# VH-VL binders against Putative 6-carboxy-5,6,7,8-tetrahydropterin synthase (queD): the designs that were tried, part 16

Target 1, 157 residues: Putative 6-carboxy-5,6,7,8-tetrahydropterin synthase (queD), of Pyrococcus abyssi (q9uxz4)
Amino acid sequence: MKRVVSIKRRIYWTKEFDSSHFLELEYESKCRRLHGHTYRVEVEIEGEPNEHGMIFDFNHLSELIKTLDHKVIVSEKWVRYEEGYVLIEKNDKLLKLPRSEVVVIDKPNVTAEYIAEWISERILENAGENVREIRVRVWEDPRSYAEITLTLKPQGS
Below, E stands for the ipSAE of ESMFold2; O stands for the ipSAE of OpenDDE; V2 stands for 0.75 times the mean of E and O plus 0.25 times the DockQ between their complexes.

## First folded at step 6 (VH-VL; framework fv_roledumab)

Design d3 (from a2 with heavy chain W102Y S105D; at its last look DockQ between E and O 0.49; V2 from the best seeds 0.00; counts 0 for: pae E 8.4 > 2)
Fold by ESMFold2, look of step 6:
Structure d3 (fold): chain C 157 residues (1-157), chain A 121 residues (1-121), chain B 107 residues (1-107)
Amino acid sequence: as target 1 above (157 residues)
Amino acid sequence: QVQLVESGGGVVQPGRSLRLSCTASGFTFSSYAMHWVRQAPAKGLEWVATISYDGSNKQYADSVKGRFTFSRDNSQDTLYLQLNSLRPEDTAVYYCAKVRYYSGDWYFDYWGQGTMVTVSS
Amino acid sequence: AIRMTQSPSSFSASTGDRVTITCRASQGISSYVAWYQQKSGKAPKFLIYAASTLQSGVPSRFSGSGSGTDFTLTINSLQSEDFATYYCQQYYSYPLTFGQGTRVEIT
């Protein structure tokens, strides 16, 4: 095929981060206990280059993931705030942690699916009209992941 | 584009009431805690009140406790601040403000243009 | 409540000057400080969080520093659009409190 009729562009980015969490479950599971993962995030973004020649700035992805790294991730449903601390009360746990050591997400639980969704939403907040698709995978271990795909209709398209 | 638009300000006599509104667009309103911050003429900024994302938790500055009531309607992307028993020292421009919400940070990345409340006889 | 004390209350400067504004907290607040710019008749504009992290789109001539009780906002080469009032704000605990402001004025 010598003749080009269209060009599609994708970028790929990945990073690992270490976080701990627990799940709210009505049944017995070891996942109800506080535990950690070395997560891996994969991000794919489809779109056109912006005024700087980028589909999306990789530095924004790096900074976003750094906010999760070496943190305890909890649901906003489980927390109260007290002068520089987060009080986490759920699953018969009462934790008082410095606020800088906790990431509070606006999800009802802290599953890989909700972490991926939360990340995709943060990426979307910084996406220009040049972005058409955002795909996020979150791996909890080398063999399993959760994936969120956002398909966008750019303003004025 | 994040937009916050306040309304409902006006001139009233001491002891009277007003209801301020703030309409929001350009973000998922129901995911954010929201705040009111006021500024008296030619003065600095004063935090007034906070409401949680679902409206279940509220905090007020001591200067307004018992007189002001903060509420929200997530189906209409709208905040309300009921100002009762108004005093001359409540005279200010009232801003609604959005919190950048990941990591539990309580600073205000977007502000409305404000609505003026004047309390005088 | 945590008091935030700014100095100076006003500062006269020319384009190109280096401007430094200080903010002192009445107790240790780690790095839970934000900075805002406000032009007369306008809403505040967010500049800096976590004492030193610039919001996206804020010119690099702005910088913040400090931890604990002492914080600074620096404008390295003042531009004509930078004449405004600047506020610090702590978000370590409720009630959230602001400094009294520093006006940066044309000489």
Scores: ipSAE 0.016, ipTM 0.647, lowest interface PAE 8.4, mean pLDDT 88
Fold by OpenDDE, look of step 6:
Structure d3 (fold): chain C 157 residues (1-157), chain A 121 residues (1-121), chain B 107 residues (1-107)
Amino acid sequence: as target 1 above (157 residues)
Amino acid sequence: QVQLVESGGGVVQPGRSLRLSCTASGFTFSSYAMHWVRQAPAKGLEWVATISYDGSNKQYADSVKGRFTFSRDNSQDTLYLQLNSLRPEDTAVYYCAKVRYYSGDWYFDYWGQGTMVTVSS
Amino acid sequence: AIRMTQSPSSFSASTGDRVTITCRASQGISSYVAWYQQKSGKAPKFLIYAASTLQSGVPSRFSGSGSGTDFTLTINSLQSEDFATYYCQQYYSYPLTFGQGTRVEIT
């Protein structure tokens, strides 16, 4: 008779969203220009079911990605604000966009790496003590992704 | 748990300077924009200033612009608000507040207990 | 700056009452509104964001509604511990602004 010595539980969630960005780079690149992607985010969360039988509520992920969809993602370093608008001044560009059309992230750039990191941090903010690992993968295109993994300390440690 | 502890308040004469500090713990300090909000005695809340996660972006209320300077030391998880050219109307409890990032949403999920600044002759 | 006009300034209510506080913005601000509770001598406590999303840990008797210019905080069944001043706040644009506050007294 087989004996189970360990149980590991993980949930998976994925969603696409359309957003635009540009990168701050010290060299000439097309990525310095405003352009868009159909991003795909994959989230894996390892942990134990909580009192509701969930490792993590998928609604939190849906809400988070909804805030990114159909937005211009920019670095907080590049922005100033006017009444109802965000002004983005970088890479010889001056963009004035409605507040509702912009996502400002606390990262020095808006690479897939930083987007993944940003998303992982937002997930962490909603993670219960039952969560042990958060993995976020952001696909900039079907061929390329960046991944961030957060390993959480056990409860009480 | 998240904790914000303000210090540096006191009683000063008009025209003088004061430096407030806010020490943060219980979260990744360097990942969050921070704010100061003040409250005059028996009055409402007034936003004062914000500083970005790395200190590269700062904004101030018109009432304090040119007089107050916001800074941060992420290596010490500490905020600083330099109060120059103080006026009686600056008398208030000063709170440091943590912002929660959701598409640049500037609401405050955690507040310190505040430090009292009194400006009087 | 966007003005947040909060009403009423104060009122008395009994335990079990349904309490409603209103906040009106001087212009359309979508749902970029947060609500806070402040008890005497204490720092504000975060209650609601995005006009209607309840912060984790906040009792379900609290709720928020509204979009555009008119927003409401509701306490379905007032409890003794709900004696406090409540503030709305817009985060649609800088400068961030608060309502004048509503003091809820429990009789």
Scores: ipSAE 0.029, ipTM 0.693, lowest interface PAE 4.0, mean pLDDT 92
ESMFold2 (binder alone), look of step 6: mean pLDDT 92; pTM 0.936

Design d4 (from b7 with heavy chain R100Y; at its last look DockQ between E and O 0.34; V2 from the best seeds 0.47)
Fold by OpenDDE, look of step 6:
Structure d4 (fold): chain C 157 residues (1-157), chain A 120 residues (1-120), chain B 107 residues (1-107)
Amino acid sequence: as target 1 above (157 residues)
Amino acid sequence: QVQLVESGGGVVQPGRSLRLSCTASGFTFSSYRMHWVRQAPAKGLEWVATISYDGSNKQYADSVKGRFTFSRDNSQDTLYLQLNSLRPEDTAVYYCAKVYYSGDWYFDYWGQGTMVTVSS
Amino acid sequence: AIRMTQSPSSFSASTGDRVTITCRASQGISSYVAWYQQKSGKAPKFLIYAASTLQSGVPSRFSGSGSGTDFTLTINSLQSEDFATYYCQQYYSYPLTFGQGTRVEIT
């Protein structure tokens, strides 16, 4: 008879969201201009089911991505704040946007790589001890993605 | 577990300076925006200042702007608040506070605070 | 600055009571509201964010609601350990501001 040596369990979640950004670059590029993407985020989480039978609650992912949807994503290095507004000054731009329309990320730029990292960190904050790996892919377009993988220590380690 | 430990409080005369420290542990300090919040005796909470993960972005309450300076040493997991030109109204327990998510502006962990008393 | 007007300033209640605390913002702030509990001589404790999301580890008897300008913290069936001062906080814009606090005392 065959005998199972180990069991690996993983969940997958994906969602699209529409957001805009621009990049800080030292060279001439269209990416320096404000533009939008239909991002697609993919999340894979490996681990063991918790007491509820879940590796991770999908609702946390839904809420997280909801905060990004239909927002201008900017680096905190580019912003100053006024009452109710975020002022973004970079790349010869001066944008004044309502707070509710802006996501300020703690990254030096707003590349797919940094967005993926940003998302992964927030997933990590909600990850239980039963989680062993978090993988986040951020697709900027159907052909291009950035991926971040976090490997977590087992419980008790 | 997350721990924040403030120090540097004391009793000083008006016009003097004091330097507060907050030592953090139990999380990746260099990845998080941090804040100072103070509380005068028998009063409510007042936000004082914030500093981004790398120190490149700082915000101050109007009541302390120009007098207080927020800094951090990520190699030491430590925050600093330089209190200059202290006034009696600066008398308060000063808390360092960690944000829940980096980039957010609400606080999941607070230190126990350090007392600053400004009196002649 | 956005003003957070918290009410009432204090009140007495008994264990088992349903307690409601209100916070009103001087302008629309969507759901950018957090709630904290502070016991005497202690640092504030984080309870709720995004107006209605309960922090992990916080008892389910606590709940938050509201959007725009009016927000509410509710304690369903007050427990002995819940007697404390509660603060709302807006994080819609800088400067961050707190309500003046609500002290929940024992009847």
Scores: ipSAE 0.360, ipTM 0.812, lowest interface PAE 1.6, mean pLDDT 94
Fold by ESMFold2, look of step 6:
Structure d4 (fold): chain C 157 residues (1-157), chain A 120 residues (1-120), chain B 107 residues (1-107)
Amino acid sequence: as target 1 above (157 residues)
Amino acid sequence: QVQLVESGGGVVQPGRSLRLSCTASGFTFSSYRMHWVRQAPAKGLEWVATISYDGSNKQYADSVKGRFTFSRDNSQDTLYLQLNSLRPEDTAVYYCAKVYYSGDWYFDYWGQGTMVTVSS
Amino acid sequence: AIRMTQSPSSFSASTGDRVTITCRASQGISSYVAWYQQKSGKAPKFLIYAASTLQSGVPSRFSGSGSGTDFTLTINSLQSEDFATYYCQQYYSYPLTFGQGTRVEIT
């Protein structure tokens, strides 16, 4: 053990989920139309083992991604609520969907970058003081991803 | 760990004003919808107000509409509730509360509360 | 506004007892119900969302059920730390509303 100067530990987790969305853009683009992806999310977390020997509980990641799976993902800025339904108004669309079929994210658009950011934030709120870094990648297809890295400050110091 | 800390409560006479604050830590404050909920002494819980992540969408309970103003400063991770024209029935512990998922309005974290007493 | 009515208003029980608290909504609210526990002088503690889904870290002796208008919180084997007031809350529509509370007391 004398030869080891320091130890850094990371865990990796991945899951696919199927969702549909569209983008708000000021210019014409196919991405303005409602369409779907099989997203792949990759999560890396750096830190120290907690009292149970884990850096982060993978069950929390599974539950979080389950929230997105088989849903339409929309911006909070595009929605109104009617009892039991979400009304989505943007890009010449008017959609009325059961509330259970929609995920409303607190972002101004539904890009891969914002989805990755949204995921990273939910991971952060479940992270103990043992976590130093959270990295999230969201792939829209096999060739392209968006990545968010959160570097955490020591709390209370 | 998520923490919410309210402050600014006190004893005031009817018709006066107070400004409550809630300081947040342990989560990305600027990406979450926030709420105020109050509880009169020895009574149940009453929802007061909500504010969207960017402050652009606000809603108030009828009992406080026109008298209370909810705002947020995302650069300081702080909520504000301006309480104007206070009445004895506004006497309560005021909690700020966090929503986990913006499409579902249940409160997964609460502050410890700040007491507002309105009496002559 | 959607009215949430809890029953009973109070409940005397001993450790080990099974406690059942009901909550009735004034209209159908699907499963948009949360439950909270509040001890004297403390903020409410979140227990259950979506009528039946337990928050992580909540003991498995707690369970929730129901859909539509009738909802139930059950504590299967009451522990000393479970003596508290319990609230249901609808989040089907604004204004968000709570039941009046059920106090679970030591006999």
Scores: ipSAE 0.672, ipTM 0.879, lowest interface PAE 1.7, mean pLDDT 92
ESMFold2 (binder alone), look of step 6: mean pLDDT 92; pTM 0.934

Design d5 (from b1 with heavy chain R100Y; at its last look DockQ between E and O 0.41; V2 from the best seeds 0.52)
Fold by ESMFold2, look of step 6:
Structure d5 (fold): chain C 157 residues (1-157), chain A 120 residues (1-120), chain B 107 residues (1-107)
Amino acid sequence: as target 1 above (157 residues)
Amino acid sequence: QVQLVESGGGVVQPGRSLRLSCTASGFTFSSYAMHWVRQAPAKGLEWVARISYDGSNKQYADSVKGRFTFSRDNSQDTLYLQLNSLRPEDTAVYYCAKVYYSGDWYFDYWGQGTMVTVSS
Amino acid sequence: AIRMTQSPSSFSASTGDRVTITCRASQGISSYVAWYQQKSGKAPKFLIYAASTLQSGVPSRFSGSGSGTDFTLTINSLQSEDFATYYCQQYYSYPLTFGQGTRVEIT
């Protein structure tokens, strides 16, 4: 066991955030009502250190999750914008909320799966070519999570 | 790694048409609203149009409404701007631009632009 | 439409100078302001959002301030790469509008 063949590097980061949402479902469910979770996000990123010795800047992850914290998360499909406000119409709801209190995601629903996808996409757009894999887990309670893994093509070698 | 590349500009006479394209890479294109912004040589930056992530919602500046049509093909990660009934005042560099997400409309990435010149 | 008025329209400066550019909105827009840098022949480069929050990778000599109607971009100790045109942009409501630009030139 005196031989090292390769090195894999991975960073892990986690944070909780509190948000409310509801789901668009074709059947009756409690999840159609506006309700809240303390979400937990776990992020793993695999890659090589960049010129600063980092695979990815944890400050970016912290700032990204701040955009979700203490907000109502809604789908872009449910909203209209009025000057300074977001109007939300879906599931027999009509809400008018200050823009700063709402996060509009570019997804057709606000499931844990879509929240995880949305997060992974914002991580990806800030990832350098040194990043090979992005994994995001979103826990909506202690028992349940959704996981998205983005596997990036390696640069030619 | 985000990249936006415009094409389709040129020199045309008033009343003619052009079709601009923007190809995207380095992000999940189908999950982002996209914009066109133009810059006339003497007049600065002017927002032109917006299209939602799935193409179902579109908005236009009053100066182009009824003449320009924005569309997207998410299977090819491509935007299109159809410029009809072109006027000399439409002379500009046309940029496609990306927002960070639909709730905040600042442009974190821009293409390099394509030049449209409308003159006799 | 919300009008964004920048001052000055152009500005001559030397490296090491402190540069201040102002932007005034025709109505209250909270902090929904972004700033961009544009060098000749190039696309705009995003610098600041929410009036004061620097984008990752933007040098700390840049800062933004303001809320309501009056906004400021400050470059502390101007560097040779900072000679460019700067634009403010409101994103409070559609149509999205930009200031007319401020060109920062070497003296």
Scores: ipSAE 0.619, ipTM 0.857, lowest interface PAE 1.9, mean pLDDT 91
Fold by OpenDDE, look of step 6:
Structure d5 (fold): chain C 157 residues (1-157), chain A 120 residues (1-120), chain B 107 residues (1-107)
Amino acid sequence: as target 1 above (157 residues)
Amino acid sequence: QVQLVESGGGVVQPGRSLRLSCTASGFTFSSYAMHWVRQAPAKGLEWVARISYDGSNKQYADSVKGRFTFSRDNSQDTLYLQLNSLRPEDTAVYYCAKVYYSGDWYFDYWGQGTMVTVSS
Amino acid sequence: AIRMTQSPSSFSASTGDRVTITCRASQGISSYVAWYQQKSGKAPKFLIYAASTLQSGVPSRFSGSGSGTDFTLTINSLQSEDFATYYCQQYYSYPLTFGQGTRVEIT
């Protein structure tokens, strides 16, 4: 007779989005130039189903990634604001873009690592007490990804 | 739970200075841009200033630019607003406000505010 | 600065009423609008962002709509605790700006 010791439940969600960025680097690199990627984000969330039978609402993920899609992703450290516009000055570039075309992230750079971190933090904001782990993987290309995992303490701990 | 507690308000004469503080708890303070919003007696809300998560980027309303200085100490989870060259029109309840997501510019949590009165 | 023109400034309503508050931006701001509720002597309370997304914990009788320049906050069935002042706010560009506020009073 078999007995279940524990049950682990996880959801998986993935979506691609097209965005552009450049990196601040102290050395010469093509990555310092504005360029685009078809990013793929993978999200895994472990936890227990809530009262609705969901570990996490996929709509939150969809809305979050939608904010990144077809945007220029830049660091907060590079920007100043004018009415309706974001001015980005870095790496001998001066970009003036409409507010709606820019995502400013609170990270010192715009690497896949920082994008993953940025995404994970926003997922965390919407995570219920039923969530135990959040894993975000950001693929910059089909060969390369950065991953961040957040482990959450159980409710009542 | 998120808590924001303002302090430092008081009654001062025009031209004087005052330093407001906002102590934050219940969230990762260093990951969030923060704002000050003020409200004159029986008036509406007026945005005052914003400071990025690391303090490297600051924005001010024109009405306070050059007079107010926004800063933060992430090791103490505290915001500071230095109010210089105060004017009667600066009289207001000053709220510190947390943004919903860092990088967004709307506020999910507000402090209870601290009253600043500038009068002769 | 982007001007947010909120209307009406105040009105009376009864519990159970459907109430509508409008906010017009001086220029197109997509859906970069938030709504707040403020009760007398209290700090504002966050209700809606992205023009129509209800903040967690906010009763479903509240809803927001609009894009571009015209935005609306609706309370489907006014409750006694809903009598307050409401503010719209644009976060399309700095400086951030609020509407003048709408005071919802009890009839």
Scores: ipSAE 0.494, ipTM 0.843, lowest interface PAE 1.2, mean pLDDT 94
ESMFold2 (binder alone), look of step 6: mean pLDDT 92; pTM 0.933

Design d6 (from b3 with heavy chain R100Y; at its last look DockQ between E and O 0.45; V2 from the best seeds 0.00; counts 0 for: pae O 2.5 > 2)
Fold by ESMFold2, look of step 6:
Structure d6 (fold): chain C 157 residues (1-157), chain A 120 residues (1-120), chain B 107 residues (1-107)
Amino acid sequence: as target 1 above (157 residues)
Amino acid sequence: QVQLVESGGGVVQPGRSLRLSCTASGFTFSSYAMHWVRQAPAKGLEWVATISYDGSNKQYADSVKGRFTFSRDNSQDTLYLQLNSLRPEDTAVYYCAKVYWSGDWYFDYWGQGTMVTVSS
Amino acid sequence: AIRMTQSPSSFSASTGDRVTITCRASQGISSYVAWYQQKSGKAPKFLIYAASTLQSGVPSRFSGSGSGTDFTLTINSLQSEDFATYYCQQYYSYPLTFGQGTRVEIT
């Protein structure tokens, strides 16, 4: 194909994880109570193959999502740390959980949007200069998702 | 590629002030807690201060509490450490450092450091 | 504050040697220990977290072990680039504290 001007390459990866959370809301909602979801995360990454022929290592994605699985996800704004425990104070809750059972995210709430942002940031940190776009989609149920797309600066100009 | 670059170090007399800066790139700066760690010449590492992702929470080592002020400007991806009432014991290379997990305070990336010398 | 005590303070070794550095905490800290390598004039380089988990890109000759109060960093078959000072750090509670360092030098 001598008329090809450019090639764009993209990888897709998906995995489910089970986590508990609650939302900080100023209005009445069942989401203010601690509850769980089977989340589904979808990751698309556009770029060029690196030295190993990969755009991004799927093992890194698997390891990242494993850290969320079977955990309680909470906002940094709701926590204090005591010895090996996380103390969670919000929505009239006072929870004390082993530190290993909690994922604290540096976001003001634990919405699908913020979870997707949090995931995208960790993918970005492990992305080489060969990566040009990262897209993360987080589903809380089969009908709805939140999506974050990061477009990365080109190197060498 | 994560990059942290400190600046603002120098030689000053005791009792004077300096303002250190750390510029960040290659990660979403506004979503990470940040730290300062210092190292006196030929000595070990000493944690100095932490600041939460949005700047709302700060902690300081006892040796600097009341004299140092940590702040951040998330619109410019920059940290600041105001060093007041400097003492000879504050002489050190000052590093800014990033944590990976909120709640797990080990430092996966460090800047190159900026040298502060406090001498008469 | 939790005191981290490293042993030895310095260590002479040759390429190919097995090097073991210990770090003792003044109280139980579970496995909340990290290890760093620092070469003269450079910033510390992150090696290990959670006492035993090797960071991506760190050579497999490095390993960590321990829990509670006693922790060990091991370098199997020391290489020329491994001559440096090594620090342990607890991240169990604030204030965060480091060991005093162990300098690994060429014999």
Scores: ipSAE 0.596, ipTM 0.847, lowest interface PAE 2.1, mean pLDDT 91
Fold by OpenDDE, look of step 6:
Structure d6 (fold): chain C 157 residues (1-157), chain A 120 residues (1-120), chain B 107 residues (1-107)
Amino acid sequence: as target 1 above (157 residues)
Amino acid sequence: QVQLVESGGGVVQPGRSLRLSCTASGFTFSSYAMHWVRQAPAKGLEWVATISYDGSNKQYADSVKGRFTFSRDNSQDTLYLQLNSLRPEDTAVYYCAKVYWSGDWYFDYWGQGTMVTVSS
Amino acid sequence: AIRMTQSPSSFSASTGDRVTITCRASQGISSYVAWYQQKSGKAPKFLIYAASTLQSGVPSRFSGSGSGTDFTLTINSLQSEDFATYYCQQYYSYPLTFGQGTRVEIT
C-alpha cells in the first residue's frame, strides 16, 4: 500500500528578453559601458492551485517581462526626468532617452542579482495566498545566472 | 495588508509651516518609491511629490517646488512632507500613495488622507 | 506638463448601462495610463494600469483601452456601487498628471 507523505506543486515559466544596461563599479570594467544582453528569466512558483486551478497566472509573468524587453534598464539613483524623457547620468555618461525606452529599477545597481530581485518583488505583488515560494533566475548569458528565492508565510500563520 | 496612514494635517495661516507624516505597513516599505498626491476641496487629484526607495531621488510639482520637502525614514516605515511657506491654494487633502512597480508611477494603495487648511 | 483631458466631466447613467469615459493626452504617451475610482469622502481606488491591464480584485466589467493619446475606461454593465468619480492619470513623465475627473451619477 502506497502512502503519500506530502504533495508539492510547482509551475515553471521562462522567457527571453533583450535589454541593455551598465553597472556602477568602483573599478575599471567593460561592464561600466552600456551593453546589451539577451536575458533569460526563469520563474518557479510553488503553491497550491487556486479556485481556478492555477498556482499563478502565467499572463502576469508575460506582462512583467514585456515591460523589460527592449529597454535600457537603469538604477533609480542615476536618473532625473524631463517631459517625455529620462536623463541618465552615471559613469561619465549622459543619456537622454524617451521614457518608453527605459526601465528604472529601485536598486542601487543593475546586476543580474538586482534584476532578479526586482522581478521577484513584482511577482510577489500578484501572488495569492496560495503561493508558498517564488524563485527567479536571471541569466545574463547562457553560462551564468543570478537567483532569488522568496519563501512566503502561509495564510493564517 | 497594505496600510498607509497620514497625519499632521491642520489649520494654519499663510506663510506658516506644517509637517505631514505617513506611516506604512504591510509591505517592504524600503523597496518602494512613494508619492504624495493632494486634492483640493471639490477638485481633482494633483500630484505633489515623489521620493525614491532610499530617498536619494526626489521630484516635486512646480507648484510646491522650493517650499515642500519630501523625506523618508525606512527604519520606521514613515514618510514626511515638510510644508513651508504655505499658501491658501495648498489647502487640500494630502494622500500618501504607494507605487505598484518601480519606474511605473501609478498608485496601487492610498492612505485615507490628512486635511491641510491654509486660511487667514 | 502632459495634459490629460478627461470627458465628460459628469453624466447620469442607470444600472446596467454601458459607460464610457475618455481621456486624451496632450502628447503621445504610449500606454502609460492608469485609472482610478473615487467615492465621496474616500481615497482613490486603483483600477487599471498600462491603459488596459485590470488590477487584481477589480471586477471584470471594468476595462481600459487606448494607446498614444486617446484612452478609454469602460464599464460594461454599471452596478450601483460604480457611481463615483473616475480619474485617468499619465505616468509617462514627470510631473505626473491626472484628468480632471468624470463623475458618474445615478439617473
Scores: ipSAE 0.212, ipTM 0.768, lowest interface PAE 2.5, mean pLDDT 93
ESMFold2 (binder alone), look of step 6: mean pLDDT 92; pTM 0.929

